VHH binders against Low molecular weight phosphotyrosine protein phosphatase 2 (primo-2). Designs and how they scored, part 19

Target 1, 164 residues: Low molecular weight phosphotyrosine protein phosphatase 2 (primo-2), of Drosophila melanogaster (Fruit fly) (p82891)
Amino acid sequence: MGKRSQKSSVLMVCVGNLCRSPIAEAVMRDLVARAGLQGEWHVESAGIEDWHSGHQPDERALNVLARHNIEYNGKARVLAPEDFLEFDYIFAMDLSNLAALRRMAPKGTTAKLLILGNFGLKPDERIIEDPYYDIGEASFEEIYRQCSIACRNFLKQARLKQIM
Below, E stands for the ipSAE of ESMFold2; O stands for the ipSAE of OpenDDE; V2 stands for 0.75 times the mean of E and O plus 0.25 times the DockQ between their complexes.

## First folded at step 15 (VHH; framework vhh_gocatamig_d2)

Design v2 (at its last look DockQ between E and O 0.82; V2 from the best seeds 0.00; counts 0 for: pae E 2.2 > 2, grease 26.6 > 24.2, SAP .681 > .668)
Fold by ESMFold2, look of step 15:
Structure v2 (fold): chain B 164 residues (1-164), chain A 119 residues (1-119)
Amino acid sequence: as target 1 above (164 residues)
Amino acid sequence: EVQLVESGGGLVQPGGSLTLSCAASGSTFSIYALAWYRQAPGKKRELVAGITYGGYTRYMDSVKGRFTISRDNAKNSVYLQMNSLRAEDTAVYYCAAHTWEGSGRTDYWGQGTLVTVSS
């Protein structure tokens, strides 16, 4: 898809696009909608690996979003080279994700590659850890909390033109 | 259906090393994620390390720098190199395979291998 010339655009990225990035996408989209900014912001998510393309998110991610009254109907997709030119911001959840984004970015990349948790989270909470292997749903609730804080802080800074 | 066979557990002195291995069989498709979990007496089962088909790893904090997970995709095998072992590493270690069936994932578990770190 071509460049979105008038909207600010955000792509949330994790390894599989099943757990962290769907939650971050859903939270950011909800914040944008509640602020009346849906005409000004576009939000998607994607995965570094192409294993899960077409799959729905992990049920635990859907459950935490439902408990917080947020709908999500997206399916997993893999990050494409065009994303690096089409999105203004591409957010990694952890340092491994960021390293992968940097390796995948084509020459001429215009997107800003950032760690989502650097926005408003305390230093020891800035890494949004991969919950895929965790047993139960507690880590998904924590990820929801981290995403809520980070997306809210990012949106505030972006609207004040403070993102460097 | 996937079957998992662990090996490499045993008794080791503090500061020693062990290598755990696990072979997965019975799948005609590659396994997305392989992992090691452990369960110490009186504790819940917890992740030790996981690795995806593409090589992306996750470690629990207490083992970072001491343990290394790796896999051989052609053999559907996963390995855990455990160095600088401590008494608190004593546990039954379980191999797990996280696969995808239909619209969700399916998990397979090995029977476990005991690792005892004691003088």
Scores: ipSAE 0.459, ipTM 0.770, lowest interface PAE 2.2, mean pLDDT 90
Fold by OpenDDE, look of step 15:
Structure v2 (fold): chain B 164 residues (1-164), chain A 119 residues (1-119)
Amino acid sequence: as target 1 above (164 residues)
Amino acid sequence: EVQLVESGGGLVQPGGSLTLSCAASGSTFSIYALAWYRQAPGKKRELVAGITYGGYTRYMDSVKGRFTISRDNAKNSVYLQMNSLRAEDTAVYYCAAHTWEGSGRTDYWGQGTLVTVSS
């Protein structure tokens, strides 16, 4: 299976595709759109687990995005083997996600498996922690901040062909 | 409906170990995540550890390396192995089930079990 067209493609991945990766997807798409790069970049998100396939993101995620004037209409989906062939970059939110991606990656995968927070964030802020169990929206707001910084820096570096 | 029953709490000396257990019954098929929370006197309830049905875990920072959450789906149970216990770990520990029942998330709680760490 070949890569999706001539565009650069990014897949944001978390455990359930409910909280972190939808925010990351929405933020990245928003950045791409504001830069007028929709024709050059394709962005999706997925979950490692399939429990919530077809479900809307956590309301807290949607509320935070809305407060920042970002609309998101995606539904949760599970990561597929084909994703490892079709996407140029697959981003994990934390180390456990990355480990899972590495275990799941088929032979011949061409995708770069990376931690999203490694881009532009301080060392102690690079892990985008799972907010599922937290109370309130504060953790989701922090995730938005992390994703905003990380996605911006990633996009900048990618355009300069500085991604290893 | 999901019912949760905790066990294993008690008095332990600093540096000691304790294992909490929680058994779920009812609509257990809807349980996406199980978790342990705790509430100390005068403090808010806080997450200690959570685990999804697939075994992905979340820990509060202060218990990392000391506590381990595990789940037995066949027994509809969740466990919290607590090692190197500290006085600051004293709290009522609550088991929680986070479910998806078609329309959204519903949270169920156990009655709690007291863990006291004292010399």
Scores: ipSAE 0.898, ipTM 0.948, lowest interface PAE 0.5, mean pLDDT 95
ESMFold2 (binder alone), look of step 15: mean pLDDT 82; pTM 0.823

Design v3 (from u1 with S30R T107K; at its last look DockQ between E and O 0.84; V2 from the best seeds 0.73)
Fold by OpenDDE, look of step 15:
Structure v3 (fold): chain B 164 residues (1-164), chain A 120 residues (1-120)
Amino acid sequence: as target 1 above (164 residues)
Amino acid sequence: EVQLVESGGGLVQPGGSLTLSCAASGSTFRIYALAWYRQAPGKKRELVAGITYGGYTRYMDSVKGRFTISRDNAKNSVYLQMNSLRAEDTAVYYCAAHTWSEPSGRKDYWGQGTLVTVSS
């Protein structure tokens, strides 16, 4: 979909759009909504791979979001070249995601490619690790924590026009 | 259903190298991710490395720079190159296939395991 009527647009990206980026999207949307900024911010998520296109997120992600009273009904989609033109910010969850984004970015890209965890998190907590292989929901809860802090700080900085 | 068969385990000296292989059969077209796990005596099973269909990887911290996971989709196989082996790498190593099918969702399949012993 990309940027339309909103002034700013954010795309959360992970490998499969199943675990991390859906949480990040949901958290960011929730923050935007609570701030009454729905008319100013557009938020989506996507995966680098298209294997799970059309699939719902990992159940553990949904459970953690629900536990925090955040509803999410999105389906996985793959990153598209147009996203690099339509979104102002494209966030990677880790360094491999960022590397992929940089590799995939067309020459005319206008999006800022960033690591989400660089906002507000301690240096050793900035990487949002892929929880796909983990057992249980603990990793997903941690991801929620990381996203909550990062998204909050990003939104704050963005509103102050501190992100160049 | 997916069947997994590991090979390549054995005894190796500290600092040595070993390559594990895992061959998948059955509904291999459903395999999104392949992974290696290990379980040492008295410890829980833990991820060593995982790789998605597209080749994106995850490693446990203690094996980064020493272990390399790779995947051959044409052969429905996954490999774990283990270099600079340490005594603490001693464990039974398990191959895992993480599949997806509509509407069932995710299903995980496991190999029988192969023992890796690192000892002088």
Scores: ipSAE 0.901, ipTM 0.950, lowest interface PAE 0.5, mean pLDDT 95
Fold by ESMFold2, look of step 15:
Parts: C-alpha cells; structure tokens; sequence
Structure v3 (fold): chain B 164 residues (1-164), chain A 120 residues (1-120)
C-alpha cells in the first residue's frame, strides 16, 4: 500500500482495536462495497496499544455489526510506523487518540490525521467515546450510528476532493 | 484468581474530597483495564472512570474535571481522586478489572464496593 497505489486508503484507529475502530472499519468497507468502489478503496483498522493483537473484537461490536448485516472477521493489530506513510487517511475516534497519533507519527508522515466524527456529525456528538467499560450494547449501537453518518459524509467529500 | 479490595469511602460534605483506592491481588498477569463504577440506591450500576495499562482514560460526563483516575501498574492498583463532591455522587463505588481469559474472551472481576456519602 505505498503512496503510488491506485487505491485510496483509510485506517481507523482507537486504543485497543476491539470496539470503535472495528465498527468504523466494517461500516466503511460496507459503504465502499455498496457503492461499487472496492477497486478504489482500501480499509483497515488498528490500535494504539499492543495489548489485544490477534484478538477478535469485543463480542458486543460483532453483535451490533451482525444486527446491521455486516460480518467482520478482522483481528486486532497495533499501529505501525509504516501505516503513517502507507495510508492516505488515518482516523481517530476521540481527541486522545488524535494526540497519540500525532506523537507516534514519524518524520515524513504523509497520511492525513483526522477525527472521524468531524464528518457530518453535530458538534456535541463528534467524539466517538470508548464503549469498552459500558454495560450492555446501547453504546455500540450509538457508535454504529455515528460511524455510518461519518463514513458516508467522508466518502462523499473525498470523492468531491473536499478533504483538507 | 483476581481479588479486588476497595478502600477510602466515607462521609464527606458537599465540596469535599475523597480518594478511593483499589488493590488487585492474586493476579500473576498484567491487567489491561481498571475502572471505577458506582451504584446509587434504586439506580443501575454506571461507569465513573476507566484507565488502561498504557494510561488511556475514560470518564463519565458528570465527573469530568472533578474526578481523576490513576493507576500504579507495578502494584496493580487503581485510584480515584474525587474533588468537588456533590450529593449526586453518593453511591457504592466498585472497583473493576477488565482483562482477557482464554477461551472465554473478555473477563471481568469486581470488588465488593465502598460507600461514599455526600451530605451536610
């Protein structure tokens, strides 16, 4: 996935790559597929912490995706320095994630480091909060809703070359 | 098996401060996330704050700016500094450890709770 790639590339990032970023990845991939753009877009997710590498997502994330007819079989991985050179867009879920991305970005980083929720969500719902600690699945359904709006808005803007 | 023991609860006036402590014992492994939850009478248990091994935090909205969670990884201990306490903060506070266990996946451990009462 070098910068000479003909595909646009998106990396969704949260702390553990168990809850928020797998949902965002799955939603974005599904939108790309439904738009017939699989040959033009590549989507992955990763975590800031290398604690859960190799683990499947939180069962609640898988359940929410399944309720929306999206299968996900990815596994957690840690963000690598190469990601900052190989991806066009790297999305943080919250401001702490964005700060971590900025600290980790090597010299020569070409990826745009963005907050996912800044695309199409109202100001008071732009932070996609960590649901890891929550009891039950309501937070995961809300994250699905936020990701759906944000990914659709992002894809529209990217195709119109309006991303800054 | 992990055992969690809370301490530091008590009676405090509005505007006061308390520090809650929780020590995890019986663990031979690192604990991914430590958290404080609370339950007021007649209400459901709710997250107050959580912190990962790497120091990434999550707070419920109503405590942001007033409460600070921290952890000591060497001791598997977690702390909650509670400032500017309000009557609405009255609850039993529970320490929790969230980790991973094969083959079951996510595994949670809970303490017995410590009572915090905020009243004049």
Amino acid sequence: as target 1 above (164 residues)
Amino acid sequence: EVQLVESGGGLVQPGGSLTLSCAASGSTFRIYALAWYRQAPGKKRELVAGITYGGYTRYMDSVKGRFTISRDNAKNSVYLQMNSLRAEDTAVYYCAAHTWSEPSGRKDYWGQGTLVTVSS
Scores: ipSAE 0.489, ipTM 0.778, lowest interface PAE 1.9, mean pLDDT 90
ESMFold2 (binder alone), look of step 15: mean pLDDT 80; pTM 0.805

Design v4 (from r3 with R56H; at its last look DockQ between E and O 0.81; V2 from the best seeds 0.00; counts 0 for: pae E 2.2 > 2)
Fold by ESMFold2, look of step 15:
Structure v4 (fold): chain B 164 residues (1-164), chain A 120 residues (1-120)
Amino acid sequence: as target 1 above (164 residues)
Amino acid sequence: EVQLVESGGGLVQPGGSLTLSCAASGSTFSIYALAWYRQAPGKKRELVAGITYGGHTRYMDSVKGRFTISRDNAKNSVYLQMNSLRAEDTAVYYCAAHTWSEPSGRTDYWGQGTLVTVSS
């Protein structure tokens, strides 16, 4: 099946789909809902690695989202070749993620492969670093901040047709 | 229950090299992520480097280009090659295993630590 012609679609990607991409997905979905755009935008997340398929997000990610009054009920899934044909935008969190996306993209890929942090963040903040190994929740709160800025900026640009 | 034992620490002069090793035992399952952390006196424990089962790595900025993490998935073992050592690398180095255990979700295991001292 081809792309959804009625909605714009966003896939947030990190390595495990437990930390960064669930936060990015939840933030983007919340932003879409607050703007009344639920009928126009579809948001998901996925991981480059298959290890965590079916797992709930890292509890620290859920705690940060809850502190910001955002509920998240998703489970991890692995990125599939079909995603490159079915999503309009696939967002990497860091350069390693982007390189992996470029290597995995099948011939005929129609999705735009982008760094999420390139939208509205200062140059030295554009990489959304992997928090998996960090102790505590401070890194997860920083990721929430980065995602909030980037998703707002992206949505604004997309609605003004300034992406490409 | 996972048991982690570090080895390879010791006294070394600035510019020297050490290889840290850690074996995870008592595990009947593959370990998703293995990592090295360090703690200097009076400081908080901090990540040095981590590596996933699939080989994805993360390094703290101050060790990039000097330290290399690697793992042997069949043995659940992790290694840290430390080159161009500096006095500020002096710390107790801890091996960690980051796993997933039902029903609790993420579960972390820690080794007892191995001391690395860099001094003239």
Scores: ipSAE 0.441, ipTM 0.758, lowest interface PAE 2.2, mean pLDDT 89
Fold by OpenDDE, look of step 15:
Structure v4 (fold): chain B 164 residues (1-164), chain A 120 residues (1-120)
Amino acid sequence: as target 1 above (164 residues)
Amino acid sequence: EVQLVESGGGLVQPGGSLTLSCAASGSTFSIYALAWYRQAPGKKRELVAGITYGGHTRYMDSVKGRFTISRDNAKNSVYLQMNSLRAEDTAVYYCAAHTWSEPSGRTDYWGQGTLVTVSS
């Protein structure tokens, strides 16, 4: 879908757009909304793979978001080449995601490819691990925590024009 | 319905290598991810490695750099190359298929398991 008329645009990216990136998107949107910045920030999410295109997020992700009073109605979509041109920031959840983004990025990309967890998290907590294979919702709750911290700090720094 | 058959388990000395194989049959088109889990005596089953249809992998920390998961979609098979094996790697290893279908959503299928024993 790409960048709208907002001043800044963020794309959260994970492997399947089922677990991590939907949480990140939802959290970021919630923060933006709470701050009254909907007119300034556009937020989406996407997956590196297209296998789950059109599917709703993992139910565990939705449950965790619901417990934190965040509603999310998005469906999974695959990353498109145009995203690299339309979004200002593209966030990877882990190093493998980042590597994939770098491989996929067209030569004319203007998007900043970044690790989401680099914002505000301790060094050993910066990687947002794939929870797909885990049992239960604990990993998803941790992801929510990581995203909450990272998105908050990113938004703060971005507003101060401190993003490198 | 998906059926999984493991092979390749056995006795190996510490520092040795072993390759596990798993062949999937049935509704293989619904398999998003294949994975290897293991269960040691008195311990819970744990993920060893997982691989998505697109080839993205996840490993447990203790096997990183030693184990490699790979997938052959044409053969509906998944493999686990295990190098530098340690006594603590002793366990029954299970192949798993994680599928998705409407309206059931995600369904997990398991093999019968294959025993890997690392001992001098």
Scores: ipSAE 0.899, ipTM 0.950, lowest interface PAE 0.5, mean pLDDT 95
ESMFold2 (binder alone), look of step 15: mean pLDDT 85; pTM 0.857

Design v5 (from r3 with E102N; at its last look DockQ between E and O 0.67; V2 from the best seeds 0.68)
Fold by OpenDDE, look of step 15:
Structure v5 (fold): chain B 164 residues (1-164), chain A 120 residues (1-120)
Amino acid sequence: as target 1 above (164 residues)
Amino acid sequence: EVQLVESGGGLVQPGGSLTLSCAASGSTFSIYALAWYRQAPGKKRELVAGITYGGRTRYMDSVKGRFTISRDNAKNSVYLQMNSLRAEDTAVYYCAAHTWSNPSGRTDYWGQGTLVTVSS
């Protein structure tokens, strides 16, 4: 559920809300918290598909977050039409996610649909790839790195009102 | 438990086409994603293509535009249409089912593999 009572709201979106978007949410929340901006920023995550609703994230995602001293207790949920009305920013992890968001977006939505990796990452590193089929935690560590950079830069730009 | 039975492998010339099939049985209701992996001699097993229950796909870069993964949920089957085959596509191809259940969490099941040989 998006929050309009706060100054800004962010929704991180991937396919199943298991791997990428939970990391992005956790990282963004951590950054917001460390900056003392909890009262100004609301952050959630969601999946395009509904299969894993109620499930905890992939254990590899949780392990990576834990290694970086970030605790995450969220459960997977599916993207809802109301999210497009309640969130200021909806971030896709890759182009297919973005395409899905665009197809799902109501005509009256004011949410900015964006690629998360477009913030602060090199052009060839802007896509946060789906690690679901990968073996091991290496891909998840990379996702953490990408999210850390992207979320930091986004927050910086957003605070300066430089988001287009 | 999920059992996977693969078919369709064989010898094909470069530029040729081949379709792999995989039929799943058992606790198929727990299958979120189906996928094809391949392992060439002396190389590690790698993802070729994956498809979620909702039909969302992922491909390895080298097969994009040539291979198509599809899923028939009614038949509990997954297919890999391989076009414009190259010598480097030679490998044993494995079907995989990625499942989730309580309390075990995610469990991966594998087929026996089917050999695809691309050679003139």
Scores: ipSAE 0.821, ipTM 0.918, lowest interface PAE 0.6, mean pLDDT 95
Fold by ESMFold2, look of step 15:
Structure v5 (fold): chain B 164 residues (1-164), chain A 120 residues (1-120)
Amino acid sequence: as target 1 above (164 residues)
Amino acid sequence: EVQLVESGGGLVQPGGSLTLSCAASGSTFSIYALAWYRQAPGKKRELVAGITYGGRTRYMDSVKGRFTISRDNAKNSVYLQMNSLRAEDTAVYYCAAHTWSNPSGRTDYWGQGTLVTVSS
C-alpha cells in the first residue's frame, strides 16, 4: 500500500503506546511545528500490544510534556499492517521493540525500521528504556531528554538527505 | 478496587530459596500487570520483577537468573520464586497490581509487604 502524498511520515512505537512513544510523538510534532515544517511532516505513535487501545497516556508522560509546554491529546492504538506500508520511518524505542517490528513487518514493507536513539545520542544512551514499572517521574523526564535530542538530530539528517 | 495479600516471607540463609505469593481480589478484571517490588532499609522502593496478563516478564538486573516471576490468571495470583538468595536481597517485598480503566487511566494497588531476611 502507498505512502501519503507529499509528506514525510514518522511512526513512534513502543509496547503499549502509553509512555515512550507518546512522548516521542509529541516531541517530534512540537519540533516540526516550531521549525515551521508542519506542512511537510506527519507524526503518529502506536503500540505493539492492543490491550491498551483507547487509553490516554500514563499521567507521568503527560506531566512531563506539560512541564515542557507540550499538550498531547492522543490515545493508544495498536500497530496495523498498513502502517508498515504507509509510514516512511518507524521508530523503535529499544531493541525488543525493533525485533517485534521486524517480526510483524509484512512482505512488501517500505518503511525504514530504526532505533530512535541512534540519532544524536551517545552509545550508552541510545536505548530509551521502558519506564512502565518505575516509580515517579524521573525516568519520564530522561525519556523526554532522549527524544528531544534524537528527534532534532533525525530531522536535521532527514532534511539533508543523510538517512541511510 | 483491588486488594492484595502477600505471603511467603521469612528468614533464610544465604544461598537459600523462598517463594513469595500474592493473591489479588476485587475488580481483578482490570489488572494488566502484577509485580513484586522491594524496599531495603535506607533505599527507595524498586521493581524486582513484573509480569503482564499475556505473560511478558521484566526483571531487575541483579535478580535475573535467580528469581522467576509467574502468574496464575485463573487464581488472580502472582508468585516470585527466589533462588540463590544473598544478604543484599533482604527487604520488605511488596506485590503490586497495575490496573487500567478507560478513560481514567492507570491505578496502582499495593500489598502491605512481606519481610524477607537473608542472614547466617
Scores: ipSAE 0.550, ipTM 0.831, lowest interface PAE 1.9, mean pLDDT 90
ESMFold2 (binder alone), look of step 15: mean pLDDT 84; pTM 0.838

Design v6 (from u1 with D61K Y109H; at its last look DockQ between E and O 0.82; V2 from the best seeds 0.76)
Fold by ESMFold2, fold request of step 16:
Structure v6 (fold): chain B 164 residues (1-164), chain A 120 residues (1-120)
Amino acid sequence: as target 1 above (164 residues)
Amino acid sequence: EVQLVESGGGLVQPGGSLTLSCAASGSTFSIYALAWYRQAPGKKRELVAGITYGGYTRYMKSVKGRFTISRDNAKNSVYLQMNSLRAEDTAVYYCAAHTWSEPSGRTDHWGQGTLVTVSS
């Protein structure tokens, strides 16, 4: 018997789509690729604000990804109403992001709106804080670590439910 | 060149309140992010609060619930309402503007600082 063809889809969301959500997207996509699951999972990221549409991620995010051997070529885009109908999972990085997602979600939204850090992170680190204002790259490395744990745990849980 | 001018610093007793304000001058464009940082004697500069053009905020943990950042986009102005002040809040407070340009990304502009002293 053949497999069902519809991919599972993940949208990573932060405010500007420059710092946290590009890292989360890149980490999730890399995990999917390493597991040979590119045919089963689709990953994107988007921002709540339209200020940075078309921009590269923050150089600090790109530097952290490069240090972990992950290339990223995406550009910022703003979250659109159709995303809520077309993605299975939309991940917020913090509670303010989640509140914004809930306000923006149109009637008939089918996507699950979740906090990424609720997957496998300890309670005191489940909020993935906005590093934009920080000086230097240390908080970007922390975000990479948080995303790695969370994406790995989410993928493991999702695969167990999907291949019963 | 963006120039930032702070006002509102001074001496205040513990438990008191103070409002800092900062206006960006010489700018014909909107500024993506405005923020307040502080530097206490013998410490490194640290973020106090930041706010995006769309109103999304971040606060350092020790000030959350006591301080409120706000901005007036038409004036390119940012404000910090500081309530329930503690001796530990004593520092020079710096207004910052974080602008964005491709390909360099974030560029930081700093005010000259305003001293806030919280002491009996």
Scores: ipSAE 0.582, ipTM 0.815, lowest interface PAE 1.8, mean pLDDT 90
Fold by OpenDDE, look of step 15:
Structure v6 (fold): chain B 164 residues (1-164), chain A 120 residues (1-120)
Amino acid sequence: as target 1 above (164 residues)
Amino acid sequence: EVQLVESGGGLVQPGGSLTLSCAASGSTFSIYALAWYRQAPGKKRELVAGITYGGYTRYMKSVKGRFTISRDNAKNSVYLQMNSLRAEDTAVYYCAAHTWSEPSGRTDHWGQGTLVTVSS
């Protein structure tokens, strides 16, 4: 089970792979595509819980992505132990996600476990909150904004080999 | 169909504590998340706290550190421990169950609500 063939691989992780991590995945893929870096970057998303495995993302997430001309056809999947060996970067959306990732990480993992919002966002905006319980699409639009900024900055830093 | 019954509401003094309970019945196996919402007079209903079947939680900012949501899957119940209550916490508190079905997506089920009044 070696690392993927791409130079770098990123896994976006939230609780259910329904709201936040699909947006993050879609945004990152879009950025990579716009930069012509599809051959260098691999991006996926997963959930800590498996309840929504096989389900499409929350419609609010899809609507927001569509408004920004980003198409997303992924289905939810649960995080697997192998992911910790195959991906270079595993991004949590919030501190509870990060804690879960750290708890789940097998011995010998080389993946960097990071908070996505630590890249480029103001300190008080670094946590990407779970929008599941909210009403309307406003929270999802905010998540898109956060992911756009964070993914852009991450990609920039990663290309400059500035990720610690 | 999912039915929800709240209990535990009442009158409490500022700084006091109260525990709300909600029991779910019906198609409880389809419940992904349980939550507490509240609606104060003249205000919109808002999330107080939510919890997934795996125990992952979300809180509104104003209740963090004071309120704790917990879930007992064996009893199909959700609880809200409310400490250090404030006058602004006065509201009708609603239990909610969020279920999922394809292709309709999420369906919300609501209890009748229980009144929490914080007053000296």
Scores: ipSAE 0.914, ipTM 0.958, lowest interface PAE 0.5, mean pLDDT 95
ESMFold2, look of step 15: ipSAE 0.540; ipTM 0.794
ESMFold2 (binder alone), look of step 15: mean pLDDT 83; pTM 0.837
ESMFold2, fold request of step 16: ipSAE 0.549, 0.546; ipTM 0.797, 0.798
ESMFold2 (binder alone), fold request of step 16: mean pLDDT 82, 82, 82; pTM 0.817, 0.818, 0.820
OpenDDE, fold request of step 16: ipSAE 0.909, 0.910, 0.908; ipTM 0.956, 0.957, 0.956
ESMFold2, look of step 20: ipSAE 0.556; ipTM 0.802
ESMFold2 (binder alone), look of step 20: mean pLDDT 83; pTM 0.836
OpenDDE, look of step 20: ipSAE 0.914; ipTM 0.957

